# Miniprotein binders against q9h3h3, part 72

Target 1, 235 residues: q9h3h3
Amino acid sequence: EDGFTAEHLAAEAMAADMDPWLVFDARTTPATELDAWLAKYPPSQVTRYGDPGSPNSEPVGWIAVYGQGYSPNSGDVQGLQAAWEALQTSGRPITPGTLRQLAITHHVLSGKWLMHLAPGFKLDHAWAGIARAVVEGQLQVAKVSPRAKEGGRQVICVYTDDFTDRLGVLEADSAIRAAGIKCLLTYKPDVYTYLGIYRANRWHLCPTLYESRFQLGGSARGSRVLDRANNVELT
Key: E = the ipSAE of ESMFold2; O = the ipSAE of OpenDDE; V2 = 0.75 times the mean of E and O plus 0.25 times the DockQ between their complexes.

## First folded at step 5 (miniprotein)

Design X3
Fold by ESMFold2-Fast, scan of step 5:
Structure X3 (fold): chain B 235 residues (1-235), chain A 100 residues (1-100)
Amino acid sequence: as target 1 above (235 residues)
Amino acid sequence: SLKDELRRLLEEIVELAEEALRAIKEGNLDLAKELIRRAIEIAERIIKELDDEEIKLRAEWALKLLKLALEAIEAGDPKKAEKILRLVIYLVRFLIRELK
């Protein structure tokens, strides 16, 4: 049952990655054009499979903003998949440490802070803040899902280059908070996404590594970041 | 050519998946299962002929999805099968585009 759900979610993620993306690429486009682009493609109105009544008539997998310094490195995903299949057939225990080792060996190091928001003004406002932070160089790259036909929650993904670099992960959290984001954030390494580690997975692994909660009160700014698996506070 | 034959087989998988979607909408689940099984047979035949590692990986996922769609119908959830078949069509159309 868990395997069925994980495979379906992995397939949906792959289909989105394969479909066309709407991209604001700060490497080739002046920052002055961002506000017009955000107004043209609000994520609450861009539809996953296209609709004549929306900004897009054709499928859109993701809406993305690339920073000026963005240099993608996906690593050896094929080698990762082969090693994962070998691990599963070996009978060896599948643990966070084993997955971390596979990711390092195959250079699949990227990860992302996730925020899930309902379609509407709050989503569009949060995305605009994140997009501006990317274009201004405070974050490297981000993407947001288009609106699904059933109208469920949408996800904003803010990427870091190396999930094993705790300082880099925490710096990204700080930049997200500085952009005005107050909702719950969770951090997921891309290796978990590629291998189908979602909630209710058959290995009973926590699907995210970190959790960030906005700090309450007026005495201090920032957030509280927790290592969910080890129950250790990082901030 | 082998590339032209591969493109034709991928187009056949898309057509079978589209026909399976129509069969599900018409309530003909037996026909839908037959069409999906035929698509699985074609996918299994062509998978070892793919040379590009990224294309091959995506073709293997399309095969897994076809099997999952069949399982969904057999488990009494044709609505899930419909969603999965749409994903198959999108994956296979990507493969066809990559074979230009």
Scores: ipSAE 0.000, ipTM 0.289, lowest interface PAE 10.5, mean pLDDT 82

Design X4
Fold by ESMFold2-Fast, scan of step 5:
Structure X4 (fold): chain B 235 residues (1-235), chain A 100 residues (1-100)
Amino acid sequence: as target 1 above (235 residues)
Amino acid sequence: SLKDELRRLLEEIVELAEEALRAIKEGNLDLAKELIRRAIEIAERIIKELDDEEIKLRAEWALKLLKLALEAIEAGDPKKAELILRLVIYRVRFLIRELK
């Protein structure tokens, strides 16, 4: 079954959110300091729980860059969760449309493009490109996971403020591609994360709304974007 | 056509924003403010004349950013205005590409 896998993922996510973050905040830090900060904290070298050989001696949950215009707005997550419980007990159909409406009602609109890369030069280079795009104002906020003790891929998350604003989601994709990123990207609204909806959920919902693949030969947008829910190409 | 007129107006916003960036770099903040005000007027015209809800929403949001750029210059933070104008240019160029 997939239930305890979802519980494990939720526990890890909660721990990472609660542990300290390494943040470059462009709202309060001069942009000229970014290159030194990136050199000091390459994500392939920053360890999840710290060690004497890494840049960090203490735990790090996430490494993040906040843009000049970044304004955190998680919406009413508690209200969303209460409404979700009410919806489940009401007998009403649980569909992508009803989740979208709950998200809108409770202002839980953020979402993110996800990319998974192995620890190493390519990860650090990709993160540096994303971080510069954030500081330059082409993206609003991003974070990358530190290196796990057990190894495995690290994840870069690039956030948009409104998953219902399709043009905004596509703008972020274009900015990611312009930063030199060529790997597969998937887009997930945070509403699915807050409600614990992952692959193989009991409601048969696809939490991934969009998929972006680098287009060889280069389109003007740099990628082919697919609407996963409707199985329609957007670009 | 309406699409051709819209494309021209969006391109004019980009050009004005690029000229405003050059004015800021050269220390001519009065010129930068005037160019941003002209871009605001064009954005307001687009909002008034459009029936497309999605494009109208994006134009309203570009208008908001242009006004924030003016406020940043008035607050003595031209570097913030520069960043916001680059955002406007990037996003309006993206909108132009979506007009097919």
Scores: ipSAE 0.000, ipTM 0.222, lowest interface PAE 15.1, mean pLDDT 83

Design X5
Fold by ESMFold2-Fast, scan of step 5:
Structure X5 (fold): chain B 235 residues (1-235), chain A 100 residues (1-100)
Amino acid sequence: as target 1 above (235 residues)
Amino acid sequence: SLKDELRRLLEEIVELAEEALRAIKEGNLDLAKELIRRAIEIAERIIKELDDEEIKLRAEWALMLLKLALEAIEAGDPKKAEKILRFVIYEVRFLIRELK
C-alpha cells in the first residue's frame, strides 16, 4: 500500500532526474525576469512528457530555481555506496546514527523539505512563493515536479546544504512558512535516497528526519518542527 | 529450491533487459517493448515469492523502472529507455548477489 506508492514515486523521481530540466538560474538571469518565467511555466500546466497544448512540447523532468549563491555539492556518492555495502556485511547496527556518520564521512550532506500538492492554483501559487524566496536569497535552491500523465499530486523539493545543521533546516522551514505554505512538510536527507531507505525498510528506520506542521495562534515561526529520529520537538 | 528458482528468474530478467537494449540500438522498438513486457511479468511473479522486505522493495523498484522504460519507448524516447534499462540490470544483478 503506502510502501509500494513511495517506491513508485522514487522510481519516477530518478527517471525525471535524467530528463531535461526547466531552470531559472538567478546566477545568470536578472531577478526581474522571474515573474514572466513563472507565468510561462506553471507546474500545474507543464506536462511530464510534453504536449502540444502545454507550455512544453518535449519531456521535462523537473522545474527548478537556482539561487545566486547556489553551488552544487553531491559529495562522494560512490564512496558512500561502497561503505554502505561494507556496513551491511560487517554486522554493525544500522541506525540513524550510523547512516549520519556514513553521510558525514563521504560529504553527502544535502537534504530537502518535501511538500505534496494537487495540480492547480494552490500548487502554482506555492511554487511561485518558493521560487521568489530562492531568488531573493532566503532559500538556496528548489524544484517542482511537472504534471504526471495520469495526474496525482506533485512535489515541491526545497534543498538545504547540510541535514545535520538543525539551524539551517529550521531556517529553510521558516522561509517556506513565510512564503505562505501551510501544508505538512517532511525533510529527507539525500543519503537515504542514495542508499534506498524507503518506508517499511528492513532496519525499521523512519524515512524522514524532520516533520513540520503549521501552527495557528501565538507562534511567530508559524510551525512546529519535530525531529522524527529522536522524537523531540525542535520548536 | 525456491531460492534457486528465484535466482534463475532474476537472471532471465537481466537477459531480457540486455536483449531489449540491443533491440533499441538496432531500431527494433516493437521487439524491445515485447521483451520489457516479458520482464515485467516475471518481476511481478517474483515479488509474490519474496520474504525479505528490503529485497522486496528493491524488486518493486526494479519493476517500476521496467514500466517506466516501456512508457519511455511508447512516448518516443528510446534513449531514456536505454538509461533506465541499465539501472534495471544493475538492481537485478544486486538482487541476484543478495540471494547467493
Scores: ipSAE 0.000, ipTM 0.293, lowest interface PAE 12.7, mean pLDDT 82

Design Y1 (at its last look DockQ between E and O 0.68; V2 from the best seeds 0.00; counts 0 for: pae E 5.5 > 1.5)
Fold by ESMFold2, look of step 6:
Structure Y1 (fold): chain B 235 residues (1-235), chain A 96 residues (1-96)
Amino acid sequence: as target 1 above (235 residues)
Amino acid sequence: DPLEELLKKIEELARKALEAIERGDKDEVKKLLEEAIELLRKLLELVTDPELRKKALYVLWKLFRAILALEEGNLEEVKKILEEILEEIKELIKEL
C-alpha cells in the first residue's frame, strides 16, 4: 500500500552515500587489525539507522574497505550530467554507445561488480573474503550495504577503475572468485548511477554491462562472463 | 526564486510537523510530511544544479524515513529527523 517509486530508490541511494561510512583504510591501518574490525562490524549486524542491539548507534550508509592502491578519481561528473541533459534535448538517439562515449569524454569510467546476499553468515563470510582480497592488493575498493530495518538482501560492490578496460574487469571477477564467491555477479558502470538510469528506464537501456556466473569444468575453475550489451561471451 | 519559495514552504511544513509532534497529533504530522514530500517533488522538477539536486534528494529520503518512523510510533526519531531536515533546508537556502 505504501508507494514505492524510482524516486524513492534514488533518494535512498543518495542518503546512503551522504550518511557516515564505516571504513577500514589499508593505507592508514595495519592489515593485522582487519580480522578484529570484520568481527566488530559484520554487515549482517550493522544497521542502516542504528537499531537497538546493533554495533552502531548512529546511521551507517556503507561499510567499506580501501586497499593500499586506492586513489579516488570520479572524473567530471558535473560535466557528464550537463552533457546528458543537452543530449536529451538534442533529439539524438540514446544508446549504450552514447553513454559509453559520454563516460569516456568526461572520464567517469569507474564501475562495480555487484552481488546480492541475504543477511547472515553467507553474507558476512563473503564480505570478509572480499575485504581480505582488497587489503592483500588483489582488489582496490569494496563496500557492502548495512542491514535495513525491514531486512531483505544486501549488496556487496567491488569497484574497478575503468569499465571499458575489459581485462581489468575480468581480473576483478577472477579475484572475487578466488575469494570463494560463487554467486551471480553483475557489473554496472558508475555512469548509469550518476545519470539515474535504472531498470525499466524510458530509453530501454540495460544498466548491467556484464554478468558473471561461477563455472566448474576441466582442469581449471573460473567464470563464464557475458557482455550483456552485445550478448557476447568474454570467456 | 521559485526554488527559494519552495524551500521556505518546506521548512515551514517541517516546523509545523515538529509542533504537531509536541501535541502528539500523528495524523497532522503525517499530513505535513506528505505535503513536504509533494513540494520537494515540485522542487526537484525545477532544480538543474547537480549539487543542489543531491541535497534535495537527501531531504526527500529523510522525509520518507520520518514517515516510516512515525508509522512505527517512534516520535523521538521523527523529531530527530525533522531537526536534521530543518538544518539541511537552511543550508540549501544559503546556497541559492
Scores: ipSAE 0.018, ipTM 0.475, lowest interface PAE 5.5, mean pLDDT 85
Fold by ESMFold2-Fast, scan of step 5:
Structure Y1 (fold): chain B 235 residues (1-235), chain A 96 residues (1-96)
Amino acid sequence: as target 1 above (235 residues)
Amino acid sequence: DPLEELLKKIEELARKALEAIERGDKDEVKKLLEEAIELLRKLLELVTDPELRKKALYVLWKLFRAILALEEGNLEEVKKILEEILEEIKELIKEL
């Protein structure tokens, strides 16, 4: 898609981050309250800008669950952005390796597994499973988008603290699969998001590092994980 | 301050759009929204402060939502969004 679409997507993402979030924070809320919270705020019914017929009358940017041991670490995003500007003006090659080093230098290491589901029972069931895994300590943090006015798929994001830690990324995938999720998953480092690198970017970078496909009756992990950059099966 | 001047012009366009909605002049509303988007794009080229850039992108998103609502014929939604835009711009002007 073209530059106008990229501008629209950036503005939409910023608005979602700025609008209020509905958060179940296991660091301060007893785990026993989760099921009631999930019943009150099913993502298929929570509307992006509020609606008299929905659980919310006010805008909701994201619905999130924070694990008991969750400790946010965004790193030095400002330093990352300054270094990115310097890199672009330097004429040096812009490669996955160069971005990886920028991310490590500025401690911008978080990333996320993404799944896209249509509004309905399967979305709500998937989110409930993910939320329980977060509260039980198998995952650190997750969020799901509210329902858009015109419909369309909603996204569940499951975060890991370090995209360079392959074992941690794979452990998160295993936990997602153990929660009963069977759809395609893709993994994206947050460094690409902060720098505005999306599909079809001018540097021909693939912002998706890993892809996970459900594997019926095979692996104990429940999935086959591909390293998309190297086209190597990891599981 | 060039940022304050741009914000005041965007505010003026939003107020005119509200007046055009009361007259049912959809063509004028669309024209004013598109002009506001162009001014906001100019503002975004000048803004380096992360917090102000974040707020400006939020206003840009609301302008896109207003155009979509207008195309759907939902004038009540367009009016609501424009009122939100005016409040946001007033706060930004106060903080400059």
Scores: ipSAE 0.231, ipTM 0.666, lowest interface PAE 3.7, mean pLDDT 86
Fold by OpenDDE base, look of step 6:
Structure Y1 (fold): chain B 235 residues (1-235), chain A 96 residues (1-96)
Amino acid sequence: as target 1 above (235 residues)
Amino acid sequence: DPLEELLKKIEELARKALEAIERGDKDEVKKLLEEAIELLRKLLELVTDPELRKKALYVLWKLFRAILALEEGNLEEVKKILEEILEEIKELIKEL
């Protein structure tokens, strides 16, 4: 409930975006080098601030892999923020529908599947599977958080171009499951990040649009996807 | 420029916090960091430029990390972070 927590999470996210990234770019680097890069920078060993004995001596905000079809498009984030401030000042009700319309109007449509994993072999193996799926063109772009000092869970983010494209969101879930990922996934639009809408926000908005649970012996997708806003299964 | 004035005040607080670390006055360090955070919040209310806002949030995160390091008793880390803050503020002032 603490507005302080939302501010901390916003500041942390911005700091991670500003610090150097370790990037494998499949547009410029041969796919054959991926395994060597993964071995050099395992996410469980890369430290956020370049701790002694880590593969990195300098701070690392994110470890990322870019697919061949990746094109950075953030949309009009400035216009989005200005419209959001004006909306807050107007005293109008703020709903998930309001945020969706703001995102569409300003072309801030990117979103991500999130998975949280403890540091170690399972995380590094999950990341390697995702990185391969990106390089092979099944996914467009992914990133993983480096290891924190406290040894907390690391997050893998797998992006989609449009959170309003339900089919594209579901296809990315399928590709993640095909890469061998069995943990819980949550889908979050980037517009929620840009507007500082985290857990326990003052508007009581759920920042998670979708939840994916792995299902053994289920449909060809290997998961059950829930629309959190409508409490409806999509698969 | 009200933004520059706020940044200079935060810079002064960070400098005073470094001096307080050298004296071993942890309570004063905490007070100065908390005051710097409040000034940075005011700065963020005034900043409309997204890039400046991003950099200001980066400094805010460093201030939060400094408080955390102080609470852990890691004064060397606090010192390091404060030195980083001073450099970041100096660059921010140049970009105004």
Scores: ipSAE 0.350, ipTM 0.742, lowest interface PAE 1.2, mean pLDDT 89
ESMFold2 (binder alone), look of step 6: mean pLDDT 87; pTM 0.864

Design Y2
Fold by ESMFold2-Fast, scan of step 5:
Structure Y2 (fold): chain B 235 residues (1-235), chain A 96 residues (1-96)
Amino acid sequence: as target 1 above (235 residues)
Amino acid sequence: DPLEELLKKIEELARKALEAIERGDKDEVKKLLEEAIELLLKLLRLVTDPELRKKALYVLWKLFRAILALEEGNLEEVKKILEEILEEIKELIKEL
């Protein structure tokens, strides 16, 4: 079942990417229109497969906000996948360091902070805060999953350009906290997504690199960030 | 090649599943869907092209959705998903 579960998670992720997205694109849309867009498409009400009674009648894979400076660059994903095939065929150990090297070599550097919230006001409020931070230029791009037919938690993804740039990853965490987010955050590099590193992967790798926990206090940070692989506190 | 052969076998299983739906044979539909999933999992071990892999994973997800709809007794939804799967498989075969 562990192998089956990993394939199931990969299939679910690809389906969401393939289905249509609802996008607020700050590169072409005035920031003054954001509040109306957020009111029209609250993620707790947008349904994954469409429902005439919801804001959408057709399937929606993701709800996204693109910042004014957003310029997607996925790197050389084809080269990454070819190198990954060669590595698996070689019989050499698959480790976080090996994957990091492949990502750097092929310029597949983006990553994301993940937060999981139950459908409802708190999710919609958190998403609105993140969306405003993106449109105001404090974050680059973000997306949130629509509501599943069965219910369950939804995920907000906040992207950074380079998972090897520790300062940039920490700055994104600070911006998320400044937007009022207090829940647990975990950071996943997109190279893991492209190579199918999810829960219960064949190589027993932790699917996330960093963890952020909110801390009460007057400190500017407001959070403690942990490097999960090395068990080292970064903040 | 082996990818094309696997895709054609999955296509045959999907067509048989549609015929089983017309007969109301839920047990046969489930068996055929589970066989199609096993073949798609084998195919995914052979696919290295990112675009083909992406589309194959999407078909796999639709097969999982078909099983869930079948368990709910929604044969109309299963039929709709199977028709979508057949169209996707035809496109995948063309891209080989």
Scores: ipSAE 0.020, ipTM 0.509, lowest interface PAE 5.7, mean pLDDT 84

Design Y3
Fold by ESMFold2-Fast, scan of step 5:
Structure Y3 (fold): chain B 235 residues (1-235), chain A 96 residues (1-96)
Amino acid sequence: as target 1 above (235 residues)
Amino acid sequence: DPLEELLKKIEELARKALEAIERGDKDEVKKLLEEAIELLKKLLELVTDPELRLKALYVLWKLFRAILALEEGNLEEVKKILEEILEEIKELIKEL
């Protein structure tokens, strides 16, 4: 009924990347300005396509915070996509291992922890905590989706440099938890996003590599992290 | 060239949608936009160049935005988006 195919989902993702972003860049902006910026652009109020009643009159694709040490790794996305089209037309099986190999070959290694929250105070509070962790150097970079016209949950993405570096992925999870985040987290390599691997994908791949669940009733310092592909606990 | 023929047909549909906007015929605009989306989906099955594919996906997003604006009754926004779509399609044709 919602009318979305994998092509439509990929188009929406690409449009968000191409539309203007609201960015707090700690590499060039004093950390003291962060609280005012967060108050001006709460993600529950920033609208995807602009609205006179919201903080933005023009479209916003993403609201992002770049850390002081953030160094973007662009990789060879064009080469990756060309290789992906060739792989699909070859008839070879498409597996997590094959996609990992394409990502390594084309240096498209970044990935992200995802959390999905309903618009409102809890989303804005979670984003503020993540943004402060980025500016303070515990995380490298993060972004949050603006409010969709149709409603629905918004997503906070917290990036790591290399999805094949499990230690780095786990360290980012710990920093997210230290920021006060208690909801379910899932980890997705950017190669899956570029290639359109979402929940209902044609290749029947799990769209995320890891999941993190907050530990209840005990120590808040560690999360239970699961490798979804192999169903193995990492922590 | 199947790609060029599909792009020209999508361009034709977008131009007809602009004409329907001028008449205030919202039902016709919606029908033409939905037809353009189906042709663009067929185009995406044929496009192997990654740069061209990204631009085609961006046009697909704009077609969806036009339908949303139309449902809101914002014909001026639909017109603006359709004009942007026509410029993007012209660029895609030049890049073949």
Scores: ipSAE 0.000, ipTM 0.270, lowest interface PAE 11.3, mean pLDDT 81

Design Y4
Fold by ESMFold2-Fast, scan of step 5:
Structure Y4 (fold): chain B 235 residues (1-235), chain A 96 residues (1-96)
Amino acid sequence: as target 1 above (235 residues)
Amino acid sequence: DPLEELLKKIEELARKALEAIERGDKDEVKKLLEEAIKLLMKLLELVTDPELRMKALYVLWKLFRAILALEEGNLEEVKKILEEILEEIKELIKEL
C-alpha cells in the first residue's frame, strides 16, 4: 500500500513519453503556421487522457516544438541504464561526478531548463513565447505537459544539447529570459531523469544542477544563475 | 522463473477483470485490478533489466488508469485498457 510514490512517478513519466505527442516541427512546417497551432493547442486546455470537451479526444503525452536545427540524440540510454544497475550493486558512492561520468561515457548529454506554472493564461503565454523562440532559432527544442486529471502545475521543458557545456546552458537561460519569462527556472540533465533522480532520492542528490532567478535591472543576462552542487553564483 | 510466474498471475487477474466487466461487476473488477497492482509492484522489486523495468512501469500506469476509468463509470475505457495490458504482459513474458 505505502511506497507507491516513486514507482507511480516513474510510470507516469514513461507513459507520457510513450503516448502520442502534439508536435510543431519547424524542420518541415513553415513558421507562419505556428500562431494557428498555438491557438489550437493551448497547454492549459489540452488534457492528458483526452476529453471531447478539450482540443484532444485522445491521450497526449507532451506538446512539443522542434527547431529547424533540432537533431535528436538520446545517446546510449540502454548502456547507461545497464551501467547504472551495475553501479548500484557495486557499493561505490553515487555522486554528481559519478553520474556525470556515466552520462559522458554513454553520450547521454542533453538537459533541460524547467519551469512550473499553474494552468491558465500565464502558462499559455509563457509557452507561446518559448515556442516562438524555438521556431526563430534562439532555442533548439521545447515541450510542455498537458493538463493532468488531478489538476496542479504543468511543466515547460527547454532543452540544450549538452549539460556539460556551461556556456550553452547559460545562453538558453538568456533566451528564455528574452522571451519574457520571469519565474524560477531549474536545470536538470536528462541522465538524472532516465535514472529516476527526483526530489527525496535515496542518494541525497540535488535533482537539478542550476537554478535561475529573474533579476529586474540585473546582470546583462537578465538573471542570476546558481550552480546548486557547488553553491557558486555564475551570473 | 519468479518473474514469469508473477507475470502469468497478473495476466490471469487481468483476464478475470475482463470477464467481470462482461458481468457488470464493478466491485470485482476493482478488487482484481488492485491485486494486479500489488503483484506488479512485487515484480518491480525483482526486475533488474532496465528495458523490462520501463515496460513493467508502463503496465503499472495502465492499471492505475483503469481504476480511474472504472471510478468514472467508463466501462468501455476500462475494457480497452485491460486489452492493452494483456497484450503488453504477453510481450513481457516472451522477452523473458
Scores: ipSAE 0.000, ipTM 0.309, lowest interface PAE 10.8, mean pLDDT 82

Design Y5
Fold by ESMFold2-Fast, scan of step 5:
Structure Y5 (fold): chain B 235 residues (1-235), chain A 96 residues (1-96)
Amino acid sequence: as target 1 above (235 residues)
Amino acid sequence: DPLEELLKKIEELARKALEAIERGDKDEVKKLLEEAIELLRKLLWLVTDPELRKKALYVLWKLFRAILALEEGNLEEVKKILEEILEEIKELIKEL
């Protein structure tokens, strides 16, 4: 999207990525330290820009937990962005399939399940469950936003390596549900984030590929998952 | 190459905004910040290097934060952010 709001969102995302992160890295830190770390840095109390009386005096962009097997691979984001600019000026149709092909060509395959929760006990409890699942190996990596000055909902992001691997995406959903999460989940490939494509964009692209709703006592996954791109129920 | 020209123009606007802060002219500061944002929007449309684009987006975020700080009446924070913006723009020009 060429809109002011899309560029503002992209700018905020870049700032959060560039500011310091609070990280529990299970590759170098014993799992026994997790509970103390979670108690020290509950997301509902960690402030985005620092505050006397909060756990942090300095800005924090993200609060993250890395699993033991986590191996960062963002692919060729530089090549992706160059190809995107070329595509925009080429006159070729810009569709979900075209973006998918760009992502595959440049190996920008990661994606994430998103959940939005109000600051408070439920957010902190949900984050603790996700963090434990990451440290125990059921999920690979996750992060949660700090509290904004004006309030509003915070977001928990649970990453998977490959958005084209439907089984991997569904396995992550299952692990999130097993951690006790019952809220709406939506799945977004990182390719959309890197290109600054949000809900209101000029190409009418839906950046959400999957949607997960909690299902009582039904499926093995504990949820109903919809493929938004193809309008097909997966569970 | 319009990128260097746009960056120098944004630098000029940021410098003028610092001068307006010293005069306590909040309306002029806001006007200059909004002009800088519009020029950055044009730069982002033209920029093809992903790393340059990333840094330009960070400058855009700082301009938005400067406007918010201005609305709160925190002129010291606005001044600090503008000084950071000027340093980042100088680095961006070097990388062209």
Scores: ipSAE 0.028, ipTM 0.499, lowest interface PAE 4.9, mean pLDDT 84

Design Y6
Fold by ESMFold2-Fast, scan of step 5:
Structure Y6 (fold): chain B 235 residues (1-235), chain A 96 residues (1-96)
Amino acid sequence: as target 1 above (235 residues)
Amino acid sequence: DPLEELLKKIEELARKALEAIERGDKDEVKKLLEEAIELLWKLLELVTDPELRRKALYVLWKLFRAILALEEGNLEEVKKILEEILEEIKELIKEL
């Protein structure tokens, strides 16, 4: 059963990446148009597979905002996958450090802070805050899933260009908190996504590198960040 | 060719599922969708090309979506998904 569920979720994620995206691209669109775009496409109302009664009649995989300085670089994903196959057959230990080295060698460095929220005003408000931070330059790029079904949570992904840059990862967390986000955040490097590292992975790796919890008061940065792989507090 | 054989069998199952929808035979639709999922799972074990694997996973997702819609009694959604599956399978066969 666990294998069936994991495979279904992986297939669903792949389909979302392949379906059309609704994009606000600050590289080509004036920032003054953002508020109207957010009002037109609130993620709680945009449907995954299209509905004449929603903002979209056709399928939407993701709703995204690209910052002015955003320059996509996926790295050498094919080389990464080939090296991963070689690593698995080599008998060499599969650890966070080994995966980090593969990612560096193949320039697959991007990663993302993840937050899961129920459909509704709080999701739309959180997304609007994140989108504004992207357009204003505090964050580089973000996306949010459309509404797939009643009661299911949606995910906001806030990307950083280099998961090995701890300062950059922490600055993104601070910007998310400054936007008013108080829920649990987890950070996942894209290399883990490409290699299929999820909760039920056979190598028993933690599927996320960092965890951020909002502090109810007293913290200068607004959150406590834990390096889950090394069990070290970063803040 | 094993890949082409599996894809054509999956296409046949999807066509039969569409016919079963038109007859209102929900039990037959479920059986056919479950067979298609099993065959597509076997296909994924044989596919090494990343692009073909990505497209095969997309079809797998649609098959799971069709099962869920069928369990919810939404036959219109099942029919729509099956039509999409047929187009995706036709593209996959052409790319072999």
Scores: ipSAE 0.011, ipTM 0.376, lowest interface PAE 8.9, mean pLDDT 82

